# Ledger of designs, part 21: VH-VL binders against p78833

Target 1, 198 residues: p78833
Amino acid sequence: MSFPASTHVYIAKIIGKKGEGDKILDLLSKVNEHVLKSEPFTKTYYFARDAKNPDYIFGLELYDSKEVLENSHKTSNPFLAFANYLTSTHAPLAEPLQLLNFKVVDGHLDKDNLGPDAKDYVLYTEYTGDSATLKQQLTVNPKADTSLIIHSLDDPSLYAVVTRYSKSGIEPGPAEISGATSVSQQVIYSGVGFLNRP

## First folded at step 4 (VH-VL)

Design t1 (framework fv_sonavibart)
Fold by ESMFold2-Fast, scan of step 4:
Parts: structure tokens; sequence; C-alpha cells
Structure t1 (fold): chain C 198 residues (1-198), chain A 122 residues (1-122), chain B 103 residues (1-103)
């Protein structure tokens, strides 16, 4: 699929203290309701638990432009309630909030609405290496429900890939790129939000 | 003027499924500005939110962690209603059950059903 | 897992009194706190949303204030119809209730 050239991608890494994952997702559920109703230029608004740590919330957000993020999303009351909770005096985060800025290189988002029996499998992989090599070697997987290649706006050597498979037993590992290092995270799909705006 | 009208059995045996329905008038169950909740109240646990369903181009459900493995909340657009199914009930599920609407992510429950007293007893 | 504590658990008051009910949360939450009134045998009724916003149709004698961990519901001049139990709520967690009884 094609994305506007102005598309701004946020990767959020929200690592809560023990038991905080539920509260973080509850607040994000309220933000998601506002995004669905009132933020039509948000293409993806997806938050879900890390497969190994239920208090680690992974986020993938796609906005048609940075202005949508700054002027519409960040000024909403549900977002401000969420943001205030994360920075509150009770210090719910185990590690500093990570918000990573990317642009879309290529790919497509989820094509189908999944039922309750759908397999929860999303893989997020970061690649660090030569930018030209990574741009050339990272390719969209047409067999995935989502296959998205993104490039860091802050670090030219950083690319990332998000893939999702809905079929049980289909769990390919990350693509191997010679000369690049990679780190992967598996995410439970059935979190809060949407991978492709319905 | 929105009203919620509840119906369902008042007595359920342990291990059975509790089924309640909430009929909506004055709004649509598929309204993109509303979410539809189930909340219960007991002397031992007080007011306890159980879950919600809402339509935003597709249906979404959120469930409380304490009941997530046993609960299903289903909308019915043809009858303009939504239901609660709670599996494998125990005496701890004895409560008054309410349906309720919330309009936005920040706002509270602005419209409530009349409540249904449910007793789980053998 | 946020804890909500209301204070007092119960109080006795006379018509015309100023009544103050407090809700303390275990974690700092923005203005996302609501107040409800419940009369015996009836469903709860929303009074205040987002800490300080008066719900349409609710008398102006009701007001809410607070932020962070401390929130207050005030009834400036108690009326006979105000004898009820009051609950605070943040996200989907409710306080234990404060019963306002006739003196």
Amino acid sequence: as target 1 above (198 residues)
Amino acid sequence: QVQLQQSGPGLVKPSQTLSLTCAISGDSVSSNSAAWNWIRQSPSRGLEWLGRTYYRSKWYNDYAESVKSRITINPDTSKNQFSLQLNSVTPEDTAVYYCARDLTGEWGMDVWGQGTMVTVSS
Amino acid sequence: DIQMTQSPSSLSASVGDRVTITCRTSQSISSYLNWYQQKPGKAPKLLIYAASSLQSGVPSRFSGSGSGTDFTLTISSLQPEDFATYYCQQSYTFGQGTKVEIK
C-alpha cells in the first residue's frame, strides 16, 4: 500500500513496574476510543503486551503527518490523562519512556478483522547497520497480514520491521541481514487499538 | 432521552452460565459516540466494572481482568441491545447487575439500566 | 491495580449543611475522576465527571475539585433528596462509598 510522504511513525516502549501493565492499557483504551472517533488522520494506533513481560507495553502509531500527532493527538484529554499518569509522583514506569521517531519505507498494514480465535503473534525487529544495505535488503513479506518497514528519523543506521501473521503455526523469525545486528520482540496481538484504521 | 432496560433470570445455579440483556432506546448500540458497559454491585466487592462493547467501524470489547476468562459481552444491532454472558458462576457472582453507557473516553457512565438482582445458589 | 479510599465511610448531616466527601487514590491520576449518587434500590447517577465538570441536569449545589491523588465532592447546602451513598470512580475502579445519613 502507499502512505503519504509526510507519514510519521511512533514506536512506543512503555515498561511498567510489576502490575502496571493493566492500568497502562486501561488508560490507552480510553485514548483509543477518542482516536477512533475524533482523529481520522491516525492510520494505526496499536498497543499490546510484550510476550515475555506483561508490564511492557509496545506501541505502534502511524499519523498522516507530525502535525496530526502534535496538534490533534497530544492535545486530547484522554492522552493528557495517560501522559500525566506515566509522569506521576507514583512513578509507574520501571524504565524511562522510549518514543522513537520513524518514517515509512515500504509495506502494508493488517488486511482483516480478526476474531477471538486468531493467533496472537506480532514481531518487531530493529536492525542496525549500513543504511544503504538495509534499505536494499529489507523487503515486504506479502504472506504477512502486516509487513511494515520503517526507518529512524533520529538514527540513519536504524531500521525496523513489524510483521503479523494470523495463522497458527506461522512464526517466521526475523530476516537475516549480513553485516547488520538485529534485536526482536514478540508482542501479543490482541491489545488495545488497531493496526489498520477500520 | 436515552433509556436502558434490563432483562434476565434472577436465580442461577453454581457452574451454570448467567445471561442478561440490556435493551437500548433513544440511541443506537452501534453509535460511534457511545460504549456499552456491564457493572455489578455486591456488599463484599462494592461496585465492580465487568466490561464494555463499542462500535468504531468494527466492534471492540474490553473486559475486567478478574472475569476475563468467563465473560462475553455481545451487541445485537437488529434488536438494538447488548448482552452479558458469565460462565461457571459461583456464589461470589451474586450481585445486582447494571448496564450503563459512557459517551467519551474521559466521561463517566451517564445512563444506567434499572439493575437485575442475580442470586447464585444451589 | 489502583486503590480508591473514600473518607468518611459514613456521615450524619442536617438539611442546609455543607457536606464534604474526599476520595484518595493510591496513584496520581489526572482529572479523570467521576462522582456518583446512589439511592437505595436505584442505579447510581452521574453527578460530576473529569473531577470538576457538573453533569447536565445536576443541581449547582454539587461541585467537585482536586487533582493528583486527592479529590473532593462538595454539597454546599444539603437537601432532603441528597441523603444517599456517594461513590468516586477513576478509570473503571470505584471507591467503597460514603453514606450520607439524616442527623
Scores: ipSAE 0.000, ipTM 0.497, lowest interface PAE 12.6, mean pLDDT 84

Design t2 (framework fv_sonavibart)
Fold by ESMFold2-Fast, scan of step 4:
Structure t2 (fold): chain C 198 residues (1-198), chain A 124 residues (1-124), chain B 103 residues (1-103)
Amino acid sequence: as target 1 above (198 residues)
Amino acid sequence: QVQLQQSGPGLVKPSQTLSLTCAISGDSVSSNSAAWNWIRQSPSRGLEWLGRTYYRSKWYNDYAESVKSRITINPDTSKNQFSLQLNSVTPEDTAVYYCAREGDYSFLDAFDIWGQGTMVTVSS
Amino acid sequence: DIQMTQSPSSLSASVGDRVTITCRTSQSISSYLNWYQQKPGKAPKLLIYAASSLQSGVPSRFSGSGSGTDFTLTISSLQPEDFATYYCQQSYTFGQGTKVEIK
């Protein structure tokens, strides 16, 4: 699969207070409606619940360029409504919003474009270690519907992997890489958006 | 409540080093969602951003081009504070110096919390 | 580098007046413009972020509008406590400020 060199990846970690997950996803659903209709250069817009905490929303976003993110997505009315809710005096977040900047190293997005409409298995793993070692040892999984390797724009020692399977019975754990530390998150609930633009 | 409290000398001689500290309460200097800034204000140059430090798996710094060769901004996790060191000062460095947080609006480059300010005069 | 120009540099107005302050950028910045209020002897205070979003605790008489290269801060009914200098900001660049003096 080919990605423009300018492709900008966001990983979002949105940790709501108890009971806030539904409202956060509702607001993101309105953003997704706008993205599908009006933001053709957004290639992935996917938000779903953490397996352990239904108020923890994981996001994966791919934009053809940083300009698409900054001048189109972040200025849209539904996005501003979402952002304003998160920063309101209601204080819906249990922890400050985390938005992590990445670029694509290698991979492919969902072949069948099932996205969060199905209850699929998604694994997100962060690796910290020697950049050359991680670049060499992290490999695309050809059995996954989505297998994406991304490299932090802010921290050269940080890589991450997103893996998704559309069919039950395939539950790969995170690959272990000698000399690197890893932290994994499982995302297994239905959500909002798409991994590969329909 | 997050608060920033500044300390440091108000008078510095030309060619010496200016050193200021900003103590943080109610937040962590190593917060993964914040960035910690120094901004100064003078009648001749207005509000001028100098630089920032922030933690994202490791520490990073960004500095304004105008001061890049003589500025250092350092976090201190044990004291929950961050400092400004500006070398080889001249009278043009006379200004009120502020520390400021990019926190809830870091993706908008907005400074939501500010220290009280420190007037610094560079004079022989 | 993107230049910020505010107009006017200063103005005098009466309590109850509608006040408008403008900020122009040399290049489009979409809606990534913030507004600050600075009262004499105090640090700046965030009023408006993302061109039009009101910061918590800021009175509703303040509003922001605009996108691209032209932005406006409006005070619908000026109060004595609004005596201050107002600054626009995008990225790490600030405008030169607009001083509002109560007549």
Scores: ipSAE 0.000, ipTM 0.462, lowest interface PAE 16.0, mean pLDDT 84

Design t3 (framework fv_sonavibart)
Fold by ESMFold2-Fast, scan of step 4:
Structure t3 (fold): chain C 198 residues (1-198), chain A 125 residues (1-125), chain B 103 residues (1-103)
Amino acid sequence: as target 1 above (198 residues)
Amino acid sequence: QVQLQQSGPGLVKPSQTLSLTCAISGDSVSSNSAAWNWIRQSPSRGLEWLGRTYYRSKWYNDYAESVKSRITINPDTSKNQFSLQLNSVTPEDTAVYYCARGIDFWSEGYGMDVWGQGTMVTVSS
Amino acid sequence: DIQMTQSPSSLSASVGDRVTITCRTSQSISSYLNWYQQKPGKAPKLLIYAASSLQSGVPSRFSGSGSGTDFTLTISSLQPEDFATYYCQQSYTFGQGTKVEIK
């Protein structure tokens, strides 16, 4: 593990109404510019479209601490503009915003600071089951460019895995864990932000 | 409606370069929701994906490992087409070659929803 | 490299039959498995994308399902125009095909 023990992981599920994905990503692009220039303690700030729904924006965010998220990120002008748009009378969301809190269990982010690549595949899988079993059975994939295992701060039975694969053309599905249920989401092509801060 | 029209010679001698073109109507080769594929089919290898080109802020190419060292797939935005060049052909490259559009990764993965008519390519002396 | 195996390699059926074709992968894959129909001398035609989504213009008798390593294409009531070879595809790999021929 190369992450501070205080590392706070945010998974964002932003499900826009038809046609809203572009505006949501445009606003997140402005937030990302601010994060790169002014938020040095944000390790990952990555948003990209769900493979099945272009208006469903998946986010992966890693902050060195919850205080970085609460006191630096959430108080920035671009973030407030983004948040105000989502909660405006325009009502751009098809479903309530989901923001899930995790801690890092193990893993690595992109080697060589490649960031998100438009042709890359990112697989996000949630596992629910016995915590000890999931902790034992979920292992880092050294062949993946990103392989990150995270554990919910709100639900001890919930683990999640984020993987990204480079140009090898390999798209393995989620690992099957005996006694656990899983649900996975594929996120592919273009995005905003970075998986590993350059 | 979207249509793909293939053109190119059906007979190629061993060691020469195979060159095929796929003309697109009803869509743009630079559409950010499409990828443009070449696939071939032979009795010995079945359906074999060769590679693709696509535009997402810049041009990208993906190539099958089996042909990677001798294949080039190029878009031409002015003519709204894309081409295949396969160098140093051997009789094992004899196949029917198809171009195909892969649909939007944002919504549907890489299903190939529109195909060209196919070009029978024979590699012989 | 993910291997795709279709079962059966061929089958004989009558008009009106329910036909089931299976695609098994050598390891668990993403849900982006597609199914194609190919008639002699023609290019393949997309039937199902993303495991279970019916392509526009394809008759509702075709359906796809599956999870993990096992994926299935079903034709609920085979019609004369459905005698063809069917292929599954995941990422850049195609299955070997299943020929559906008249009994």
Scores: ipSAE 0.006, ipTM 0.449, lowest interface PAE 15.7, mean pLDDT 83

Design t4 (framework fv_sonavibart)
Fold by ESMFold2-Fast, scan of step 4:
Parts: C-alpha cells; structure tokens; sequence
Structure t4 (fold): chain C 198 residues (1-198), chain A 125 residues (1-125), chain B 103 residues (1-103)
C-alpha cells in the first residue's frame, strides 16, 4: 500500500467526563455512517476506547488531503452535531480536545472494519527525539494487521506509531528507541469505524 | 406509512406543567434509525426545536439549552409513543407544539420527514 | 449555533411565476440543508432534503440547489396550492421563513 503525498493524518484524543464515552461514540457512529457513504477520500475513520479509561476515546483518521478534511468532513451534518455536542454548555469533556496533525512516513492498514463485538488490540506510541534517528529506527511491524509510522506536521521531533491486532490476547509492547523518549497508550476495546476503507 | 398523532391539553396556567403525547404508527419508537422530536412554533420565536429521544443500545435524550432545566421527553415502548413534559410554564411558552421524526435514511440527524398535526397550547390565567 | 437567514422575508407572485427563495448559513454546512412548506393551520411538510433531493410525493416543480453557505429553493411554475410559508433547516436550527403571497 502506498499513500498519496497529500495524505493528512489526525490523531484524536477525546477525554470525556465519567459516563460520556457512550454518547461520544454514538455521535461518532453517525459520523462514520456518513463517511462510509459520502466521503470516499477518507481512508481511515477509527475510534476506540482507551484500555484504562472507557471515557477516553482514541481516534485515527486518514484523509487523502487536507482539502477533503476541511471542505467535506468538517462541514457534514453528523460532524457538526458531534462538534456542537463537545462544545455545548453541557461540557462533556474532562480535558481539552486534542487533534494532532501528522503525515505518513511508512506502513500499511488492514482491511478489517470494527464491529460492535470486536476485541482488538491497538497500541499508540509517541516518540520524541532526533528526527533523522527516529525516521531510520522506526520500522513497520510485519506481524501487525495495521502498522503505521507517522510524523508530526507541527513538531519535527515527534513521531508516532499505530499498531493493531484483530485478535484478543496479542499485546506486544512498544519498540524501544535509544536516545528517544516514548509515551504509549493501549486501546483494546471494540470501536466505531474502519482502519482501511473496504 | 408513518403517522404521528398528538394528544394533550390546550390551556395551561402559569407555573403548571404542560404534558403532551405523540402516538406513533408505521414505525417503532425504539427504531435504531429514527429520533423523536418536539418542536414548537410561535410568532415571536418561529420554529424552535425543544428536544428529542432515541434508542441506540440505550435511551438518549437531547434538549435545547433554552428549556433544558424544565423539559423531559420520555418514550413508552409498550404504547409506541413518546411524551413531552415542560415544567413551570410561562406565557412565553404559548405556541403550537409539534412532534416529528428525524431520519436521513442511513443518517439519524437528517430531515424531519413526518410531523404530528400540532397542538395549540395557550399559557394564561 | 448556526444562524440561518432566508431572503426575501416575503414575496408576492402570480400563478405560473418562477419563484426563488434563498437561505444563507453563518458557516458552511456542505449539503445538509432541508426545505419545508407550511400552509396556515398545518404542520410543516418536507419538500427537499440534502439541499437538492426531492422528497417522495413532492411535485417536480420544486427543486433545491446550493452547497456550503448559499442555498436556493425554486418553484418553476407557481400553482395555487403553493401559496405558503417556506422554511430552511439544518440540524436543530430553522430559518425565519419566507411567505409566498398571492399577487
């Protein structure tokens, strides 16, 4: 698989107050229905729960271009409903929304879509260090269903890796890179969306 | 064919609770592809959405900020209907009240495709 | 909250006229705008959904166009039963209405 040079990647970190995870995922499910039917240039639209906090929703989104994101996705009715809920006076978020901008360095996406009963293992790891070193040392994992290496558009010292396993009980740890610091998040619950457009 | 039939009182005194019911035929109140709304219309505010109830593994409610502290919308699956209760009414709540379904075929937050006949509610002493 | 502004607020027309009603939104909404017709004493009736899709059972003289922030409802040849108030809607917000009156 190759990715267009224009491919824009979002990592979303949506941390809800206690009990808000279900509502957030329900709204994202409606966005996903629209994305599947009406947004053919969205290649990945995947949201799932953090392993330690069910109200923390991790998102991975791949768009063929920033133009698709700005003009199609962000202006859709289901997205506006979702965005309006998050910014309402109800104040459902425990922490400010994080949307991190990345470009693809290397990797592959699988063909599985998440169902409501799927038990997936996803590991998201951020690496901070020398850019040239990280680019050389971070490698695609051939045993993962998804293995994606991404580089921050906003911070050249930041790289991230997303790996997914479609079978429960597979829990590899993050790769260790000498001279870099890393922070990882495990995502193991079933979610909304797709990792690779069918 | 979907039909919505409204019932409830037309005259309510200030500070009392307004209670209206919308009976559904041709669809289920617990349908996963629909949401069930209350919308009112007055000369001063025009068409004003008040809230909705809908079923997605569990029941959810969304309410307009202007009425959120006074409003409750409840489904009744055994009677295939849903209701509106609006507490502590004032003359500003005088309006025609409509129930309505929204759906966009495969997207829930779509158009209001079926409406009840409307109930004129007057709040006066 | 998205603001929906309709123009004109009212217009007078004759049977057979082409009538155009505009709805402008305070921010882009892609094509997720719906149009309704309301006759006195009746509930609103859905005419057009997703900016340009004709609702089943609605006469073909009604059409919708536009995307982003500028939307138009057109009645190609006004009939006596078309004298009514027309509303645009996006999500939970309605326009203020355009009254089409007999000339």
Amino acid sequence: as target 1 above (198 residues)
Amino acid sequence: QVQLQQSGPGLVKPSQTLSLTCAISGDSVSSNSAAWNWIRQSPSRGLEWLGRTYYRSKWYNDYAESVKSRITINPDTSKNQFSLQLNSVTPEDTAVYYCARDTYYDILTGPFDYWGQGTMVTVSS
Amino acid sequence: DIQMTQSPSSLSASVGDRVTITCRTSQSISSYLNWYQQKPGKAPKLLIYAASSLQSGVPSRFSGSGSGTDFTLTISSLQPEDFATYYCQQYDTFGQGTKVEIK
Scores: ipSAE 0.005, ipTM 0.474, lowest interface PAE 15.4, mean pLDDT 83

Design t5 (framework fv_sonavibart)
Fold by ESMFold2-Fast, scan of step 4:
Structure t5 (fold): chain C 198 residues (1-198), chain A 124 residues (1-124), chain B 103 residues (1-103)
Amino acid sequence: as target 1 above (198 residues)
Amino acid sequence: QVQLQQSGPGLVKPSQTLSLTCAISGDSVSSNSAAWNWIRQSPSRGLEWLGRTYYRSKWYNDYAESVKSRITINPDTSKNQFSLQLNSVTPEDTAVYYCARVEYYGSGSYLDYWGQGTMVTVSS
Amino acid sequence: DIQMTQSPSSLSASVGDRVTITCRTSQSISTYLNWYQQKPGKAPKLLIYDASSLQSGVPSRFSGSGSGTDFTLTISSLQPEDFATYYCQQSYTFGQGTKVEIK
């Protein structure tokens, strides 16, 4: 799949206090509705729960450019309502919000059609190590429905891979990369939004 | 074109359960861009939102605090409809009940299609 | 909870008149306000969403304005079919309504 060179990837890690995951996803559902109808330059807008912590919401966002994120998405009314909730005096977050900037290295995305079925899951794997080695060793998986390799804009030693196996029943572990000094993988179950704009 | 059509009894006795159904055409009850709402209207309280159901990879329900302990809103994907059940009704529940769709729900939510309304009387 | 107050509660007007009704909120809601028209015996009909956006099929004589806590619905030249009750709404909370009656 071809991505514009200006494509900006945003990873959100939103760790709510106990019981906050439902409210956070409800607000994000409202943002998703607006993005789908009114933000045509947003190609991915997907938020779902971490398999180990239902109050940990993972977000994957792809914008045609950083300007789409800054000038269109962040200024929308549903997004502002969501952002204001997270920073409100209610203090719904258990840990500081993590917002990570990446660029696309290679890969492809499948369409949004994730149901609540536990076998419909996304894997998010972070690799830290020598940048040149990681770039050479991380390869797109052609058997995956989604296989996306992204490189941190803020930390050149950080790469990440987003993988989805919707129909195969495969539960792959993280790939072992000889240049990686650390590997971390999260299993993310179906949530709200879309992986590839319909 | 979206159309909402309501059905259910117009008379309910105190302490019984009020049950209404809203049938949807021109959209899916499991549409990921819609939320399906129940609103009632009485001369004394005006327009009052009761709750909503919506599908976003899973079904979610939100209910107004005033009715939260007595209300259930259920989708039925096989019949493309959603229902309202309100338990332990009192004469204060006498109202015209409407179902309605929200296309962009939230702080900016607006109700773009409405059912015809069902007048419900709770006899004292 | 955000309280919403409409003013006036009712008004009398003639065909051709310019009618304005206001909605005030107890705290700022940006532009997250919608307006509805309700005729006797009918369901409410969406007129304006997001403070100033005209719903498809609604006549251009209807307009909305405002942001923050103060909002206005204007009918530039009242027609016979416009005699109705008008409601503002935000986050599933409705104003008490403004009844526009024939003079």
Scores: ipSAE 0.000, ipTM 0.446, lowest interface PAE 15.7, mean pLDDT 83

Design y1 (framework fv_zagotenemab)
Fold by ESMFold2-Fast, scan of step 4:
Structure y1 (fold): chain C 198 residues (1-198), chain A 118 residues (1-118), chain B 112 residues (1-112)
Amino acid sequence: as target 1 above (198 residues)
Amino acid sequence: EVQLVQSGAEVKKPGESLKISCKGSGYSFTSYWIEWVRQMPGKGLEWMGEIYPGDSDTKYEKNFKGQVTISADKSISTAYLQWSSLKASDTAMYYCARREYSYGFDYWGQGTLVTVSS
Amino acid sequence: EIVLTQSPGTLSLSPGERATLSCRSSQSLVHSSGNTYLHWYQQKPGQAPRLLIYKISNRFSGIPDRFSGSGSGTDFTLTISRLEPEDFAVYYCQQYGSSPYTFGGGTKVEIK
């Protein structure tokens, strides 16, 4: 699978206060309806709950170009409603919104799309270390449904891996890379989005 | 497999109402726009409008707005094209098609021939 | 409204010959994403149109490699390298990058 060189990847970390996860996902569901209907150059728009904290929403977004994000996505009414809610005086977030900007190094997306009732396991792992070592040692898993290696556009020492398995009760752990630190997050699918545009 | 199946041919008189259908199967019907295309006898293809069945949002080509109504019933995966009062100039083959963002109109129904004459 | 002009209106050719069909747009079809949404469809008498080529040059699933598309900006070509009997049909180009979606007038490829 190859991706256009202009492809932008965003990892969203949306950490809500207790009980806010449902409202955040409801707003994202409306954004997703608009993305699916009107934003054809968004390749991935996927949001799911952290396995340990249902108010922590993980997002994976792939845009064919930065212009798709700026001119189509960020100007939409449902996106503005979502963004306005997060920054409102209600203050629904426990921590400031994190949007991490990456490029694709290697990988592939799901051939199948997630259904509304899908229950799924995604492993997201951040690696910090020597860039040349990480580029050499991180490898795509051809047996995973999704396997993406992404490199930060803001921090050359930061790589991340997104792996999804839809067919197994056994969840693989993150790859260990000598000389690098890693932080992993297990995510479960909860109701919104697509990994590979239908 | 992806299929769009349209209702059968219609013979009508001017002033009569008509509703033709397009039933999708083999894919998520609510996730794709359904397109309506007219082809007058011996002429080319004309885009009429579209509907997104997930929220029933519609768009019309300017010349068809007010002449026809596009609707959908997502519970039975069916889109509709409707006239309140047919004219002889509505005689044409009407196609429905699915719109996919990269491929365009990737799957088409077999067409419904509408003949309006007195 | 983007206007697509196809030429010629009719090509009279024999099986085994090469067919070259033109489609010209009234304005550039380059979309803000960098893609060009110029597609080609085949229609046989009594049948619905069938997608052949999407985004200038990509063959849709099941389309034989004798069909190829090329072009950029406002000038596009569909080529059939060696006509088979089943290829005699009307061919339409379409732009899908902006609403309203528009089709060319068609080129009829008929047997000589």
Scores: ipSAE 0.006, ipTM 0.509, lowest interface PAE 13.4, mean pLDDT 86

Design y2 (framework fv_zagotenemab)
Fold by ESMFold2-Fast, scan of step 4:
Structure y2 (fold): chain C 198 residues (1-198), chain A 118 residues (1-118), chain B 112 residues (1-112)
Amino acid sequence: as target 1 above (198 residues)
Amino acid sequence: EVQLVQSGAEVKKPGESLKISCKGSGYSFTSYWIEWVRQMPGKGLEWMGEIYPGDSDTKYEKNFKGQVTISADKSISTAYLQWSSLKASDTAMYYCARHDWSYGFDYWGQGTLVTVSS
Amino acid sequence: EIVLTQSPGTLSLSPGERATLSCRSSQSLVHSSGNTYLHWYQQKPGQAPRLLIYKISNRFSGIPDRFSGSGSGTDFTLTISRLEPEDFAVYYCQQYGSSPYTFGGGTKVEIK
């Protein structure tokens, strides 16, 4: 599996008010259907719940380029319906929407469409620290179904890792990296979309 | 394990109402369209319509619009196909199926045989 | 509406033989996404249909290598390279690139 050099990665953190997670994910299911059908240059479109807070929706999006995101994805009717809901007078978000820009450093994605399965876990880990040290120490896990290393375009001290294991092969807990000044990990489950376009 | 389980066979008279069900398990029910397909005895497959359980959006094939109602209850992961007044021509096997845009109708219910006779 | 025409209606063959089934569409099936949503299903008597091939040529999970799909535009083929006893069934092609979704009339593969 290769990534174009222009590949743009978005991490979305969508923190809904109590009870909003279901509504947000239902709207994103419609967006995902459109992405699969009509957006061939979107490699990953995956949204799922934080294990600790079901109203916290995590998103991982990989586009062949920033232009695909801006000119194709953001202009689609299902996306606009989703975006309009988030900015409606209903005010469904508990915190401002976070959209984090990354580039791919190294890795591979699941061979099969992930689909929504509450028993499958995706681990999202953020490391902050010395950029050179983190780049050297973060390595792809060849035994994971997904193992993706990404580097923030907005904050050179920030790297993130996305990993997924089959139900029997889950490895909870972050790798210990020297030079990291902070480490945070989210366990993500029960999602919609795909980690690797089928 | 993804499964769609349909309600049992029905024998009805013309003019009676009927509601049959399709219960999904092993996946996020609100994330996939549910398709309804009719197969008349000895004939091929006919698409009737679909529902997206997350927001209950429905689409119908034109010949079935007004003849049947498709609905879903996402709290129990169940889709429904309903007739207000059955006709003998409604005699058929009815299938539900999950629709994955990449794979197609990838998982099917076992079917519900509906027999309408006077 | 897109019409899918399958031929032949019935194909009589013996186990071990090659089966070639045709599906022709009334118009091109290339979707705006660049994908072609033409799929093949198998139905045995008394059973629900089973997905075999998706997007022209991709085998669904668990489908034996003897099944293959090919084609483009308006002409599509399902090939069973060496018929096994369990392969005698009705086969349907389907498209869902355009609403309403449509199925072909089916090809019955029966034992000679």
Scores: ipSAE 0.000, ipTM 0.447, lowest interface PAE 15.1, mean pLDDT 85

Design y3 (framework fv_zagotenemab)
Fold by ESMFold2-Fast, scan of step 4:
Structure y3 (fold): chain C 198 residues (1-198), chain A 118 residues (1-118), chain B 112 residues (1-112)
Amino acid sequence: as target 1 above (198 residues)
Amino acid sequence: EVQLVQSGAEVKKPGESLKISCKGSGYSFTSYWIEWVRQMPGKGLEWMGEIYPGDSDTKYEKNFKGQVTISADKSISTAYLQWSSLKASDTAMYYCARRDYSYGFDYWGQGTLVTVSS
Amino acid sequence: EIVLTQSPGTLSLSPGERATLSCRSSQSLVYSSGNTYLHWYQQKPGQAPRLLIYKISNRFSGIPDRFSGSGSGTDFTLTISRLEPEDFAVYYCQQYRSSPYTFGGGTKVEIK
């Protein structure tokens, strides 16, 4: 599997106040429809709930270039409605929106997307440590449906890994890397959007 | 169980109006496009258009734009196909189907037979 | 508009025989993802169509392994390795690459 060199990956962390998760996902559902209809250079547009906090929405977005995000995605009417809601006087977020920028190091995405009733999990793990060590030690898992290794464009010491297994309950935990710290998040796969564009 | 159930057969005269329905159950109705497909007697399948029930956005095949109206009522998980003035050439079986990102038209209604004759 | 041409129009075969159905597209059905959006549907007499194969070669849920799809670019094939009585039906290919989602004219597999 290969990605264009211009490919940008964004990790969105959208932490809503109690009860806001449904409204946030409803707005993202409308954004996703525009992405499918009108944004062919968006290869991944996936938003789903944290396994422990239903108001924490995790996003994985993959664009052929940064310009796809800036000039096409961010200027769309449904995206503007979503962004305006998050910054409204209603103040729906418990924490400021985080949008982390990465490049692809190696890996692959699901060949086909699961339907909305899927109960499998996506595991997202952040590693902070020596860049050369992390690049050498983080390896693609060929048995995973998704196994993606990404490197922060803003912080050279930050790598992240996204993995998914289609058979629930047999997913391994995050890899342990000597000399690095790691933080992982389990995301319910069923959500809005797609891991691999149809 | 995903299911699409369509309204019953219709016998109409030219010039009459008609609205047929497609009710979804067993899934999130607002999260999938609903497709309309025509099959004239003894002929193949023709895509007519689609609607996304979540925001009622519609797309039509060029030959059906202006001939029919596609709509949906998400509160009762039902999509509609309607004619203001039927023609004999509208005689056909009409199918609705759900559109999945990956699979395509994955589940279909049983069809509504529309017969238009004098 | 992408046009799909199916051949032959009719196949007359007996149970136990192999059926090979062709579908040709007027242009490439490859999307930027690398996936090719060519799907196959089965329609039995008096019934609605049902999804059989998606993205050239992937069997939909519940479809027996005697059904297989192959092809690339603009030329695609549906193969039924050993016809069962319930397989006598009309088969349609569809391009799911872009709207309008067009179908081929169909191939009728009928009993000899």
Scores: ipSAE 0.006, ipTM 0.462, lowest interface PAE 13.8, mean pLDDT 86

